# VH-VL binders against q6nml5, part 36

Target 1, 200 residues: q6nml5
Amino acid sequence: MFSEVEMARDVAICAKHLNGQSPHQPILCRLLQDLIHEKACREHGFYLGITALKSIGNNKNNNIDNENNHQAKILTFPVSFTCRTFLPARGDILQGTVKKVLWNGAFIRSGPLRYAYLSLLKMPHYHYVHSPLSEDEKPHFQKDDLSKIAVGVVVRFQVLAVRFKERPHKRRNDYYVLATLEGNGSFGPISLTGSDEPYM
Below, E stands for the ipSAE of ESMFold2; O stands for the ipSAE of OpenDDE; V2 stands for 0.75 times the mean of E and O plus 0.25 times the DockQ between their complexes.

## First folded at step 20 (VH-VL; framework fv_olinvacimab)

Design y2 (at its last look DockQ between E and O 0.69; V2 from the best seeds 0.77)
Fold by OpenDDE, look of step 20:
Structure y2 (fold): chain C 200 residues (1-200), chain A 122 residues (1-122), chain B 107 residues (1-107)
Amino acid sequence: as target 1 above (200 residues)
Amino acid sequence: QMQLVQSGAEVKKPGASVKLSCKASGYTFTDYYMHWVRQAPGQRLEWMGEIYPSGGSTNYNEKFKSRVTITVDKSASTAYMELSSLRSEDTAVYYCARGEYLEYWSGDFDLWGQGTLVTVSS
Amino acid sequence: NFMLTQPPSVSVSPGKTARITCGGNNIGDYYVHWYQQRPGQAPVLVMYYDSQREEGIPERFSGSNSGNTATLTISGVEAGDEADYYCQVWDRSGNHVFGTGTKVTVL
């Protein structure tokens, strides 16, 4: 699900970047970089973008003594902002593009979600097709009605399970989900091409 | 910081059993598989088995299934591997490693313990 | 049983490119992961899901997987890259299978 959340972060910037100017832009840039590097958190999901900068507090660093070496001085500002986030949850209906077909399923990319795993066990009536005779034929899953799940195909699926992957130093955190086509027949390959944007 | 800390080196006689421990810290212990992988001197890495700490489900390499038992103490964020009926061929460094968990999927090992040497000698 | 075959050794001069192959039947239908192991140390994940670099791994490391061969490529090889490298897959039997390992020597 998409949300707009209010967050607070301490943003550290080098004093040399201010050059007597407002710290607004440098702080925003650094904040964006930090969020990009972090990528996601357990509470809010993927960070998609900052929607508003609400407030910038005063520098937390009392180190007055380093005034003579502005180049080495780090300033830390408390920042309040709003951020658009995407947190996949059980029951979500998403669409994405198949990126890889495996022996036991397929991986789907859906917006910031790079790893939606669709198991063959969660694709009712599909079977794995691998033509060893044709090096040019890529493996795919096929249904009796000739529907195919192959690389590049857009698939509508439901989220069955969600996992948050914690990485060291909170860098490049990620989510992966278990996808399913089970239901009333509304899930599976769709004719729409192009967007990997997740939707409900 | 995320880390896996394993128990110390073991020396055992043939026919004996060994139980190794792997203590996890810095991440949610129950969200990942814990794998055990061993490496005999000069040999390749060999997967022994896995456990999902949250549910306690285990999968074993058939080669070891009859002799290996993997367990966890969730309260201590610790995984255990017991290998019975030890043979000289079981002399190896044993590693615990964290792996992704998703139903019907198992992935890479992104965090490793320092390893535990087990020596089996008469 | 799924088998992964690697060349036992690859020798490369500093600054040159090392290519470590991992062969397996239809290995392209699997995700391949790569580990670096220095002498006396535990393995370290360097590449996952065929081509994704683990955090902290230099950009000069890259991975590919297609057909019957996965490849770990190390450009601009440095002395510190000298290690054993293992490929790994999760096979149809539910086992994690490691390659035979490749010793990379920097000349």
Scores: ipSAE 0.846, ipTM 0.929, lowest interface PAE 0.6, mean pLDDT 92
Fold by ESMFold2, look of step 20:
Structure y2 (fold): chain C 200 residues (1-200), chain A 122 residues (1-122), chain B 107 residues (1-107)
Amino acid sequence: as target 1 above (200 residues)
Amino acid sequence: QMQLVQSGAEVKKPGASVKLSCKASGYTFTDYYMHWVRQAPGQRLEWMGEIYPSGGSTNYNEKFKSRVTITVDKSASTAYMELSSLRSEDTAVYYCARGEYLEYWSGDFDLWGQGTLVTVSS
Amino acid sequence: NFMLTQPPSVSVSPGKTARITCGGNNIGDYYVHWYQQRPGQAPVLVMYYDSQREEGIPERFSGSNSGNTATLTISGVEAGDEADYYCQVWDRSGNHVFGTGTKVTVL
C-alpha cells in the first residue's frame, strides 16, 4: 500500500558542513542519505521519497563545556517531513523481475522489495528445467511453451506473507515476501511474449 | 543493539550431557530462526540444527538427531541446545546464530553468539 | 548432504586480489553466503545471496555464483583480511551446509 505519511528524524551532521548560507540543504541531504540507508520501517514500509520538508528544529546538542571548536562537533536537528512510502501486505498484487532461479523456487524483485520468494509449491503446473548434459542451459520453471519463469522475466504475483527484517549492525531494514501464483487472477509471467506463430 | 550471549565454557566426561544457553536481545526473538553450529579444533563449521521460536518447530542435522534437542524459553528470549551421550569428538566451540525465516526458505546467519567451548575428557 | 569444497589456503600479497572458490554440483542453483572468521572469534557474515555485501564490508569484497563454482573476491587485500572464509548454502533437505574453509594469508 502506497501512502504519504508525516515523519520525524533527528539528523546529525558535522558543524563544518553548516555554512549558515543555505543551511537546509546539508540537513536535507543527510536526511535523504539516512532514509536511503535505513530503507524501510515496520510501520510504513519502504521509503520512496520525501514529499515535503515541514520544519527543522533547533540543534539538540548545544552544551559542549570542554570544546570551543564548533566546526568539529556533531550537531543534531529534529526534522519533520512527509514521505511517500510503500508497505507490502498480504493480498497485494505486484509485478517484479526474477533475479534468481533456485532448485525449488525463484526470487523476484519488485521496486524496493528485493526479496519476494516464489516457491515451486506456489507455481501451479510449473516444473523445474535444468539440463545436466549441457550445464550452460539456464535453469527455469516451465508451464507450457508460452509460459517460462527465468531470470529477467517479469512476473505478476500475489503476496501471501510479509516479514519485516532489521539487519543487526546498523539502522537498516528490509522486507521479505512470500509470493504465490495460485488463485483466480492473471498471475504468472507477463514479459514472456506469447507464441510468435499463428495456429489454426 | 542486537546480540546473542552464550553460557560459559563446560567440561564434561564421556557419556554425560550438556545444555548450553543463548540469550537474545535487541530484536524480536520469536521472528527468526535460532541455529546451533559447532566447530571442533581445526575443523570446519558444522550446522547442528534449528528452531523457530514462535511455533517451536525444529529441524536437526541427521548426524546429531538422536542426541540433540533444541528448545526455547520465549519469555526469556533464550534458546537452549542439549547434546547427550557426549564423546571426545564432541569437544568443540558451539555457536548460536540467528537466521532468516520465510516459509519454504531459509537464508544466511546474520548474527552470531560468542561461542561456548565444551571439552569432553576422561 | 550437499558438499561444498574450498581450497585449504590462498596466499596473496597486500594490494593484490584473493579469489576464494566454493565448489559444488550446480551450486549456481543455490544462494551462497560467505563468512569471515578471525582467530579466536565467531564467524561474521560478509556476503549473502551470492553478491550482497553485509553492512560494514568494504566494496573491495565481491561475490559471484554460477554453474559449479561460487567465488568470493577480495581486491586490494589488506592485512586485516587475513582470516578463514567459509561458504554456506541451504540444501534440498533443509540442511545448512558449510564449505571446507579457506585460510587467507596476507604476506
Scores: ipSAE 0.755, ipTM 0.877, lowest interface PAE 1.1, mean pLDDT 87
ESMFold2 (binder alone), look of step 20: mean pLDDT 92; pTM 0.943

Design y3 (at its last look DockQ between E and O 0.83; V2 from the best seeds 0.83)
Fold by OpenDDE, look of step 20:
Structure y3 (fold): chain C 200 residues (1-200), chain A 122 residues (1-122), chain B 107 residues (1-107)
Amino acid sequence: as target 1 above (200 residues)
Amino acid sequence: QMQLVQSGAEVKKPGASVKLSCKASGYIFTDYYMHWVRQAPGQRLEWMGEIYPSGGSTNYNEKFKSRVTITVDKSASTAYMELSSLRSEDTAVYYCARGEYLEYWSGDFDLWGQGTLVTVSS
Amino acid sequence: NFMLTQPPSVSVSPGKTARITCGGNNIGDYYVHWYQQRPGQAPVLVMYYDSEREEGIPERFSGSNSGNTATLTISGVEAGDEADYYCQVWDRSGNHVFGTGTKVTVL
């Protein structure tokens, strides 16, 4: 689920931003920005943060000639670093907060995972309750024991399936998971309030 | 770069069939639904059907179910849509579009082909 | 059959805010997606899952969905925003249903 992975990336920074200073901070900032924009990859899952900067190589751009136009020069540094990642997998037990109730299920947010889909077909003994006449009652799923899956409720669930969604230009990649409450009865609404962080 | 490239414009007679192609590139073809959506001149978008290339499962709009067949060639990363018994009302631009796949769920269309004009005229 | 109703047209002055509504029975129980279509072009996803902006879409675009109405809001409208806009849902029958479409004109 959670891992620390070694990665290597080429980081491009504008020479103007260095102002004769060490490129360390600007490179780190750019790297972070790039990872944030990319958000996730198929191999490692969601990027959660850089844990270590291992090495910064020399500028790959051999264009020696434009020394005088530092303002427009892009420098590219090979960077080796470690990154903490979250990769949802089948069988994982997670918890998250219901963000939306639909006619056919609910979407749950669990940390970086925005789209855990809990289908009605995967929540046995629950039924959909919709009160169109009462503006005050929000749609929810309800079990005989009066347990409710509604917006804002924290739900413990098991991952049944995982889908990586690659976006154009490798920006804002995402994961979708199919959630289930099926099992030994340990899954469902919990009384815990707080962080949307995934629990292992 | 991710893209969907569709076959060229078609002119058909009423009663004929047309088969359009949509070639995908830049992503894993089998991981997403391929949808077909058409738009008659001045009209709204109309969903025709979908196929999940990995398993070959299809779902169709009931309006077209008797006349439309969606298939894929996974080796070519290409989806096909065949529409039979063409009518003048079938004159439209036909689009293929990529959709996310998750069991028991279907979402948005985030990648579209350029469209193929099909003209049905006597 | 699930039906999505949009106003046929919305006119807005540059710099002002355009609101495009998508009406449907209990549409709040669905995720709504929005597409922009310029003349002679294919549709482009602009908003998905009610309020998530597609990559490359300006922050001045926002979406909401509650009750019987979903809304695409375009603040600070620019000439380039002139297009047809369509809402879309996946209904209980397993169909993808598009709205009637709204032509946004920038005056």
Scores: ipSAE 0.874, ipTM 0.942, lowest interface PAE 0.5, mean pLDDT 93
Fold by ESMFold2, look of step 20:
Structure y3 (fold): chain C 200 residues (1-200), chain A 122 residues (1-122), chain B 107 residues (1-107)
Amino acid sequence: as target 1 above (200 residues)
Amino acid sequence: QMQLVQSGAEVKKPGASVKLSCKASGYIFTDYYMHWVRQAPGQRLEWMGEIYPSGGSTNYNEKFKSRVTITVDKSASTAYMELSSLRSEDTAVYYCARGEYLEYWSGDFDLWGQGTLVTVSS
Amino acid sequence: NFMLTQPPSVSVSPGKTARITCGGNNIGDYYVHWYQQRPGQAPVLVMYYDSEREEGIPERFSGSNSGNTATLTISGVEAGDEADYYCQVWDRSGNHVFGTGTKVTVL
C-alpha cells in the first residue's frame, strides 16, 4: 500500500563537511543517503522519496571529544519529514516483470519490491521448459501456446506472504514476497512489456 | 550487533553423542531458518540440516538424517544440533548459520557463528 | 546428488583479475551465492543471488551465472583477497550444496 507518512531521524554530520555554512543542505543530503541505503522499514515499507522537510532541530552532539583524537566533531540533528512509502501486504494484487527464471519458479520485480517469488507450485497448469544442450531457447514456464512466463514478461499476481529481511551488516533492509497465480483475480502473464511499479 | 555465539569445543569418544548450541541475538530469532554446516579439516563446507524456529519444522541432509536432531528453545533464542553415534570422520568444525525463510524458497547464509570444533578420537 | 565443482586453486598477481568458476549442470537455473573463508575463521557471505554484493564488499567483486557455469570475478586483486572461496545453491532436493572450494593465492 502507498502512503505518505511523517517520520523522524537523527542525522549525523561530520563538522568538517559544514565548513561553517548553513547545515540544511548537508543534512538533507545525508538524510537521503541514509534512507536510500536503508531501503525500507518494518512499519512503513519501502522509502520512495522525501515529500517535505518539516523541521530540523538543535544539534544534540552525542559524542565525547576526549576519546577519539582522529575524528572531527560529529553533529547530530533531529529531522522531521514526510516520506512517500510502499508497504507490500498479503492480498495485494501487483504487476511486475520477471527478472530470473529458476528450476522451481521465478523472481519478479514490482517497483521497489525486487524479490517476489512465484513458485511453480503456485502456477496452475504451468510446466518448466529449458533446452540447455544446443538450443538458443531461454528457460521459461509454459501453460499453453499463448501463456508463457519468461524473463521480461509482465505478470499479474497476488501476494500470499510478506517477509521483512534485516541484513546483518550496516542498517539495510528488504522485503520478500511469496506470489501466487491461484484464485479468482485473472492472474498470469499480461504482456511482454515490463513494469517495475507496484499496482493496487 | 547481530551475532550467533556457539558453545565451546568438545572432545568425544566414538559411539558417543554431542549436542551443540547456537545463541542468536540482535534479530527476531523466529523469522529465519537456522542451519548447521560442518567442515572437516581441509575439506569443503557440508550442509547438515535446518530448522524454522516458529513452527519447529526441520529438513535434514539425507547423509545425516538418521543421526542428527536439530531443535530450538525460542525463549532463549537458541538452536541446538545433536549428532549421535559419533565416528572419527565426524571430527570437524560445526557452524550455525542464519538463512532466509520464504515458503518454497531458501537462499543465502548471511550470518555465521564462530564455529565449534568437535574432535572424535579414541 | 547435485554437484558443484570449483578449481582447487587460482593464482593471480596483485592488480590483476581472478576468476573463480563454479560448475554444475544448468547452474544458470539457480541463484548462486559466494562465501569467502580466511584460515581458521567462519565463512563470510560476499555475493548473493548471482550478482548482488553483500554490504561492505568492494565493487571490484562481481558475479555472473549462466548455462553450466557461475563465476566470481575479483578485479584489481589485493593481498587481502587471498582466501578460500565457496559457491552455494539450494538444489532440487531441498539441500544446500557447497562447491568444492577454490584457494585464491596472490603472488
Scores: ipSAE 0.797, ipTM 0.891, lowest interface PAE 0.9, mean pLDDT 88
ESMFold2 (binder alone), look of step 20: mean pLDDT 92; pTM 0.942

Design y4 (at its last fold request DockQ between E and O 0.79; V2 from the best seeds 0.84)
Fold by OpenDDE, fold request of step 22:
Structure y4 (fold): chain C 200 residues (1-200), chain A 122 residues (1-122), chain B 107 residues (1-107)
Amino acid sequence: as target 1 above (200 residues)
Amino acid sequence: QMQLVQSGAEVKKPGASVKLSCKASGYTFTDYYMHWVRQAPGQRLEWMGEIYPSGGSTNYNEKFKSRVTITVDKSASTAYMELSSLRSEDTAVYYCARGQYLEYWSGDFDLWGQGTLVTVSS
Amino acid sequence: NFMLTQPPSVSVSPGKTARITCGGNNIGDYYVHWYQQRPGQAPVLVMYYDSEREEGIPERFSGSNSGNTATLTISGVEAGDEADYYCQVWDRSGNHVFGTGTKVTVL
């Protein structure tokens, strides 16, 4: 689900970047960079973009003494802002493009979600087709009606489980979801091409 | 900071058992697999088994299934690996490693303990 | 049993490119992960899901996987890249299988 959330962060910028100008732009740039590097959090999901800068507080580092070396001074500003986020949830209906076919399933990318795993166990009536003899045929999953799940195919699926992955350095955090085609028959390969955007 | 801290080196006799510990910190212990991997001197890494602390489910390498037991103490964020009927060939550095948990899937090991040397000698 | 085969050693001069291969039957149908292990240290994840670099790993590192071969490529090799490298997959038996390992030596 997409949301707009209010957040507060301390943003550190180098004083040399201010050159007597407003810290607004440098702060925004740094903030964006930090969010990009973090990528996601457990509470809010993926960071998609800053929608508003609410406030910039005063520099927290009142180190009065080293006024003379402005170039090496790091300034820290408390910043309040709003951010658009995407948090996948159980029950969500999404669509995405198959990026990898594996022996046991497929990985699908859907917008900011890079790792939607569709297990063979969650693809009723599909079977794995691998032709080792033909280099031209890529492995895929096939149903009796000859529908195929292969690399590049767009698939509509339902989110069955969501797992937040926090990386050791708290950078490039991510979400993994378990996808399923089980249900009322509305899930599976679709004719839509070119969109990895979530279908909400 | 996320880290896995393992128990100290062990010296055991053939036929004995060893129980190693791996304490996790800096992340939600129950959200990830804990794997045990060993490496004999000059040899490749060898996966022994895994446990999902939240449910307690385990999977073992068939090679070790009869001798290895992996457990957790959730309250202490600690995983354990017990290996019984030790042999000289069990001499190795044993690692715990964090793995992603997703139903029906297992991925990479992104956090490793420092390793524990187990020496089996007469 | 799924087997992963790596060359035992790769020697490369500083600034040159090292390629470490990991061979396996239809390894392209698996995700391959790579680990770096320096002497006396624990393994460190360097590449996951074929081509995703772990945080802190230089852009000089890249990964690919297709057919029967996965490859870890290290461009502009530095002395600090000297280590053992292991590929790893999750096989059909539910085992995590590691490659035989490749010692990269920087000449």
Scores: ipSAE 0.896, ipTM 0.958, lowest interface PAE 0.5, mean pLDDT 93
Fold by ESMFold2, look of step 20:
Structure y4 (fold): chain C 200 residues (1-200), chain A 122 residues (1-122), chain B 107 residues (1-107)
Amino acid sequence: as target 1 above (200 residues)
Amino acid sequence: QMQLVQSGAEVKKPGASVKLSCKASGYTFTDYYMHWVRQAPGQRLEWMGEIYPSGGSTNYNEKFKSRVTITVDKSASTAYMELSSLRSEDTAVYYCARGQYLEYWSGDFDLWGQGTLVTVSS
Amino acid sequence: NFMLTQPPSVSVSPGKTARITCGGNNIGDYYVHWYQQRPGQAPVLVMYYDSEREEGIPERFSGSNSGNTATLTISGVEAGDEADYYCQVWDRSGNHVFGTGTKVTVL
């Protein structure tokens, strides 16, 4: 679900990056870099963009390992802002592009969501096709010669489960979803239906 | 600060059992697979099995299935691996490792313990 | 079950390119992950899902996977890259399989 939410972050700036000028631009630039690196959070999902800066406070927190002069000091500013977000949820109907076909399913990318897994067990009436005799034949899933799921195909699917991933690195997260084509939601390929081959 | 901290080195005689521990911190223990992987001196890594701590479901490498038991204590964020009927060939470093849980899929190991040396000598 | 074969060693001069192969039947139908292991240390994830770099890994590391061969490529090799490297897949039996390992030596 898309939302617009209020957030706050402590933004750390090296004193040299301020150049004695207004702190707003360096602080905004660092905040954007921090959000791009973090990617997502558990409460709100993926960060899509900052929609407004609400306030920038002053704070003078120096690291213990500061250099001999003022330029090496780290200044921390509490920033309040609003952010547009996307949180995947069970039952969501999404579409995305197949990025990898595996022996047991496919991974689909839907905007910021890079890892939507569509298991073959969740593809009614599809079967895996791969010819070991031909290097030019790409692996895919085939349904009754009418529909093909292969790399580059856009697929409409429903989210069956959502898994938040907190990577071992600070402020770095991701989401995985389990996708399904089961049910009455007109799920499946939407750009290449009616063809045995992906369009190029 | 995420980490996996393993129990200390062990020396065992053939025929005995060993039970190793792996304590997780800095993440939600029940949201991820815990795997056990061993490495004999100078040899490649060998996957032994996994547990999903929520619900306790396990999957074992067939090579070890008759001798290995992986369990968890959710309240202590600790996984255990017990290997029975030890042989000298079981002398190895044993690692725990975290993997992303997703139904019908399993992938990379993004967080590793420091390893526990188990020596089996006659 | 599934077997992953790597060359036992690769020797490379500083600044040149090391290519570490991982061979398996139709390995292109799997996601391949790569680990670096220094002597006496635990493995560290370097590359995952064929070509995604783990956080903190320099851009001179890259990965590819097609057909029967996955490759980890290290350009601009530095002395600090000297280590053992393992590929890994999740096979059709639900096992995680590691490659035979490649020792990278920087001359």
Scores: ipSAE 0.833, ipTM 0.917, lowest interface PAE 0.7, mean pLDDT 88
ESMFold2 (binder alone), look of step 20: mean pLDDT 92; pTM 0.944
OpenDDE, look of step 20: ipSAE 0.841; ipTM 0.925
ESMFold2, look of step 21: ipSAE 0.823; ipTM 0.910
ESMFold2 (binder alone), look of step 21: mean pLDDT 92; pTM 0.939
OpenDDE, look of step 21: ipSAE 0.832; ipTM 0.924
ESMFold2, fold request of step 22: ipSAE 0.819, 0.807, 0.817; ipTM 0.912, 0.905, 0.911
ESMFold2 (binder alone), fold request of step 22: mean pLDDT 91, 92, 92; pTM 0.934, 0.939, 0.940
OpenDDE, fold request of step 22: ipSAE 0.560, 0.895; ipTM 0.820, 0.958

Design y5 (at its last fold request DockQ between E and O 0.70; V2 from the best seeds 0.80)
Fold by OpenDDE, fold request of step 22:
Structure y5 (fold): chain C 200 residues (1-200), chain A 122 residues (1-122), chain B 107 residues (1-107)
Amino acid sequence: as target 1 above (200 residues)
Amino acid sequence: QMQLVQSGAEVKKPGASVKLSCKASGYTFDDYYMHWVRQAPGQRLEWMGEIYPSGGRTNYNEKFKSRVTITVDKSASTAYMELSSLRSEDTAVYYCARGEYLEYWSGDFDIWGQGTLVTVSS
Amino acid sequence: NFMLTQPPSVSVSPGKTARITCGGNNIGDYYVHWYQQRPGQAPVLVMYYDSEREEGIPERFSGSNSGNTATLTISGVEAGDEADYYCQVWDRSGNHVFGTGTKVTVL
């Protein structure tokens, strides 16, 4: 699900980069970088972008001009902003592109979601086809109606489970989801539309 | 900071048992697999087993299944590995490591303990 | 049992490129992860899911996996890259299998 959330962060910038100008742009840039590096959080999901800057507070570091410290002065600003986020949830219907076919399933990319795992166990009537003799045939899953799940194929699926993975130093956090084709027959390979955007 | 801290070195006699601990901090303990991996001197890494703290589901390498027991104390965010009927060949450094959890899937080990040396000698 | 075979050693001069291979039957049908282990230290995740670099790992490190061979490539090798490297997969039996390990020596 897509949402717009209000957030507050402390943004640290080097004073030398301000050159006597408004700190607005440097703060925004740093904030964006921080969000990109973090990538996601448990509460809000993936950070997709800043939609508004609500306020910039005063510098928190009142540290006196120690004239003698050759160390670059770091300024810290409290920033309030709104951010567009994507949080995958159980029951969501998504579409994405198969990135890898494995012996036991396939991994699908869907927008910011890089790791949607479609297990063979959740692909009713599909079987794994591996032709080692043909260099031209990529491993894939095939159904009786000859539909194929292969690398590059766009697949519509339902989310069965969602797992947040917090990485060390809270950088490049991610989500893993379990995907399924089970249901009323509406899930599976679809015509290539060229978009990895989630179908909500 | 996310970290795994293991118990200290152990010296055991053949036939004895050893129980090692691995304390997790800095992340949600219940959300990840805890793996145990050992490495004998000059040898490759060898996976022993895993436990998912949420529910206590365990999976073992068949090689060790009869001798290894992996448990957790959720309240202490601590995983344990007990190895029984120790042999000289069990002399190794034992590691705990965090792994992602997803149904029907198992992935990489992104956080490792510092290791615990277990020496089995007569 | 799924077997992962690595060359026992790779020697490389500083600034050159080291390639560490991990061989396995249809290993391309698996995700491969790589670990670096310096002497007397615990393993450290370097590469996961074939080609994703772990946080803090230099861009000099890259990974690939196809057919029967996965490869960890270290460009611009530095003295600090000297270590043992292990590939790892999750096999059909539900076991995590590690490669035989490769000692990278920087000459």
Scores: ipSAE 0.898, ipTM 0.958, lowest interface PAE 0.5, mean pLDDT 93
Fold by ESMFold2, look of step 21:
Structure y5 (fold): chain C 200 residues (1-200), chain A 122 residues (1-122), chain B 107 residues (1-107)
Amino acid sequence: as target 1 above (200 residues)
Amino acid sequence: QMQLVQSGAEVKKPGASVKLSCKASGYTFDDYYMHWVRQAPGQRLEWMGEIYPSGGRTNYNEKFKSRVTITVDKSASTAYMELSSLRSEDTAVYYCARGEYLEYWSGDFDIWGQGTLVTVSS
Amino acid sequence: NFMLTQPPSVSVSPGKTARITCGGNNIGDYYVHWYQQRPGQAPVLVMYYDSEREEGIPERFSGSNSGNTATLTISGVEAGDEADYYCQVWDRSGNHVFGTGTKVTVL
């Protein structure tokens, strides 16, 4: 689910990087870098972009013990802004490109969502195909009659479960989803266009 | 700050049991696998088993399955590993490690405890 | 049984490139993860999902995985890169398997 939400962050800037005639640009640049590094939050999902700066508050001096060195001084500004976000949810129907075929399933990327796992157990009528003796036959999942899931294939799938992943680094997060092709939807490979794999 | 803090070193006689603890902090304990991995002196890392704290589902390496029990106390954010019928070959450093959970998938170990030395000698 | 074989050691001069291989039958059908272990310390994750660097790992580290070989590549090797390195996969039996380990020595 796409949203536009109001958020706030404390943005830390070296004093030497501020431009008095254009004070917003260094703060906006740093804020963008901070959000790109964080990737996502639990409440709102993936950060897609800042749509407006709402306010920049008074600085909060973080270097009280050495106030006479403006070159090394760190200034912290409370910034309020709006942000376009995407929060994956159970039941969402998404499209993505297969990035990896494993012995037991595939990982699909859908925009900011890098890790949608499609287990073979969630692919009705598919079976795993790999010939280690043939360089022309890459690993894939084959449906009995018509369809093949391989690296580069675009797949339409439904989200069964969503997992927020807190990585062991400050303010860096991710989402994983469990994908399925089960059910009454038109789920499965939808095009080989944009694929660099020559399989059916 | 995410961390796993393990219990202290143990000295045991052959035939005894040992129960090690691993306390997690800084993340949602119930949402991730907890794994146990050991390393005998001069040897590679060896995976022993895992538990998913929500529901308590375990999977064990067949090598240890008859002697290892992995449990959790969710209210204390703590995992335990008990190894019974100890032998001198069980002398090793035992690590706990966090892994992501997806149904039907298990991946890398992104947070490790400091390790617990277990020495088994007569 | 799935086996991951690594060379026991790799020696490299500072500033040069170390290549650490991890061999396994059709290892390209798995995601490979890499750990660095310094003497007396716990392993730390350095690379995951074949080629994703963990936070704080310099761009000098890269990974690849295809066919029967996964490779961790460290360009511009520094003295601080001296450690044991292990690859790891989740195998078809539901076990996590570690490689035999490679000691990287910076001469």
Scores: ipSAE 0.786, ipTM 0.897, lowest interface PAE 0.9, mean pLDDT 87
ESMFold2, look of step 20: ipSAE 0.781; ipTM 0.891
ESMFold2 (binder alone), look of step 20: mean pLDDT 92; pTM 0.941
OpenDDE, look of step 20: ipSAE 0.873; ipTM 0.942
ESMFold2 (binder alone), look of step 21: mean pLDDT 92; pTM 0.942
OpenDDE, look of step 21: ipSAE 0.863; ipTM 0.945
ESMFold2, fold request of step 22: ipSAE 0.756, 0.769, 0.766; ipTM 0.885, 0.889, 0.883
ESMFold2 (binder alone), fold request of step 22: mean pLDDT 92, 92, 92; pTM 0.940, 0.938, 0.937
OpenDDE, fold request of step 22: ipSAE 0.895, 0.895; ipTM 0.957, 0.958

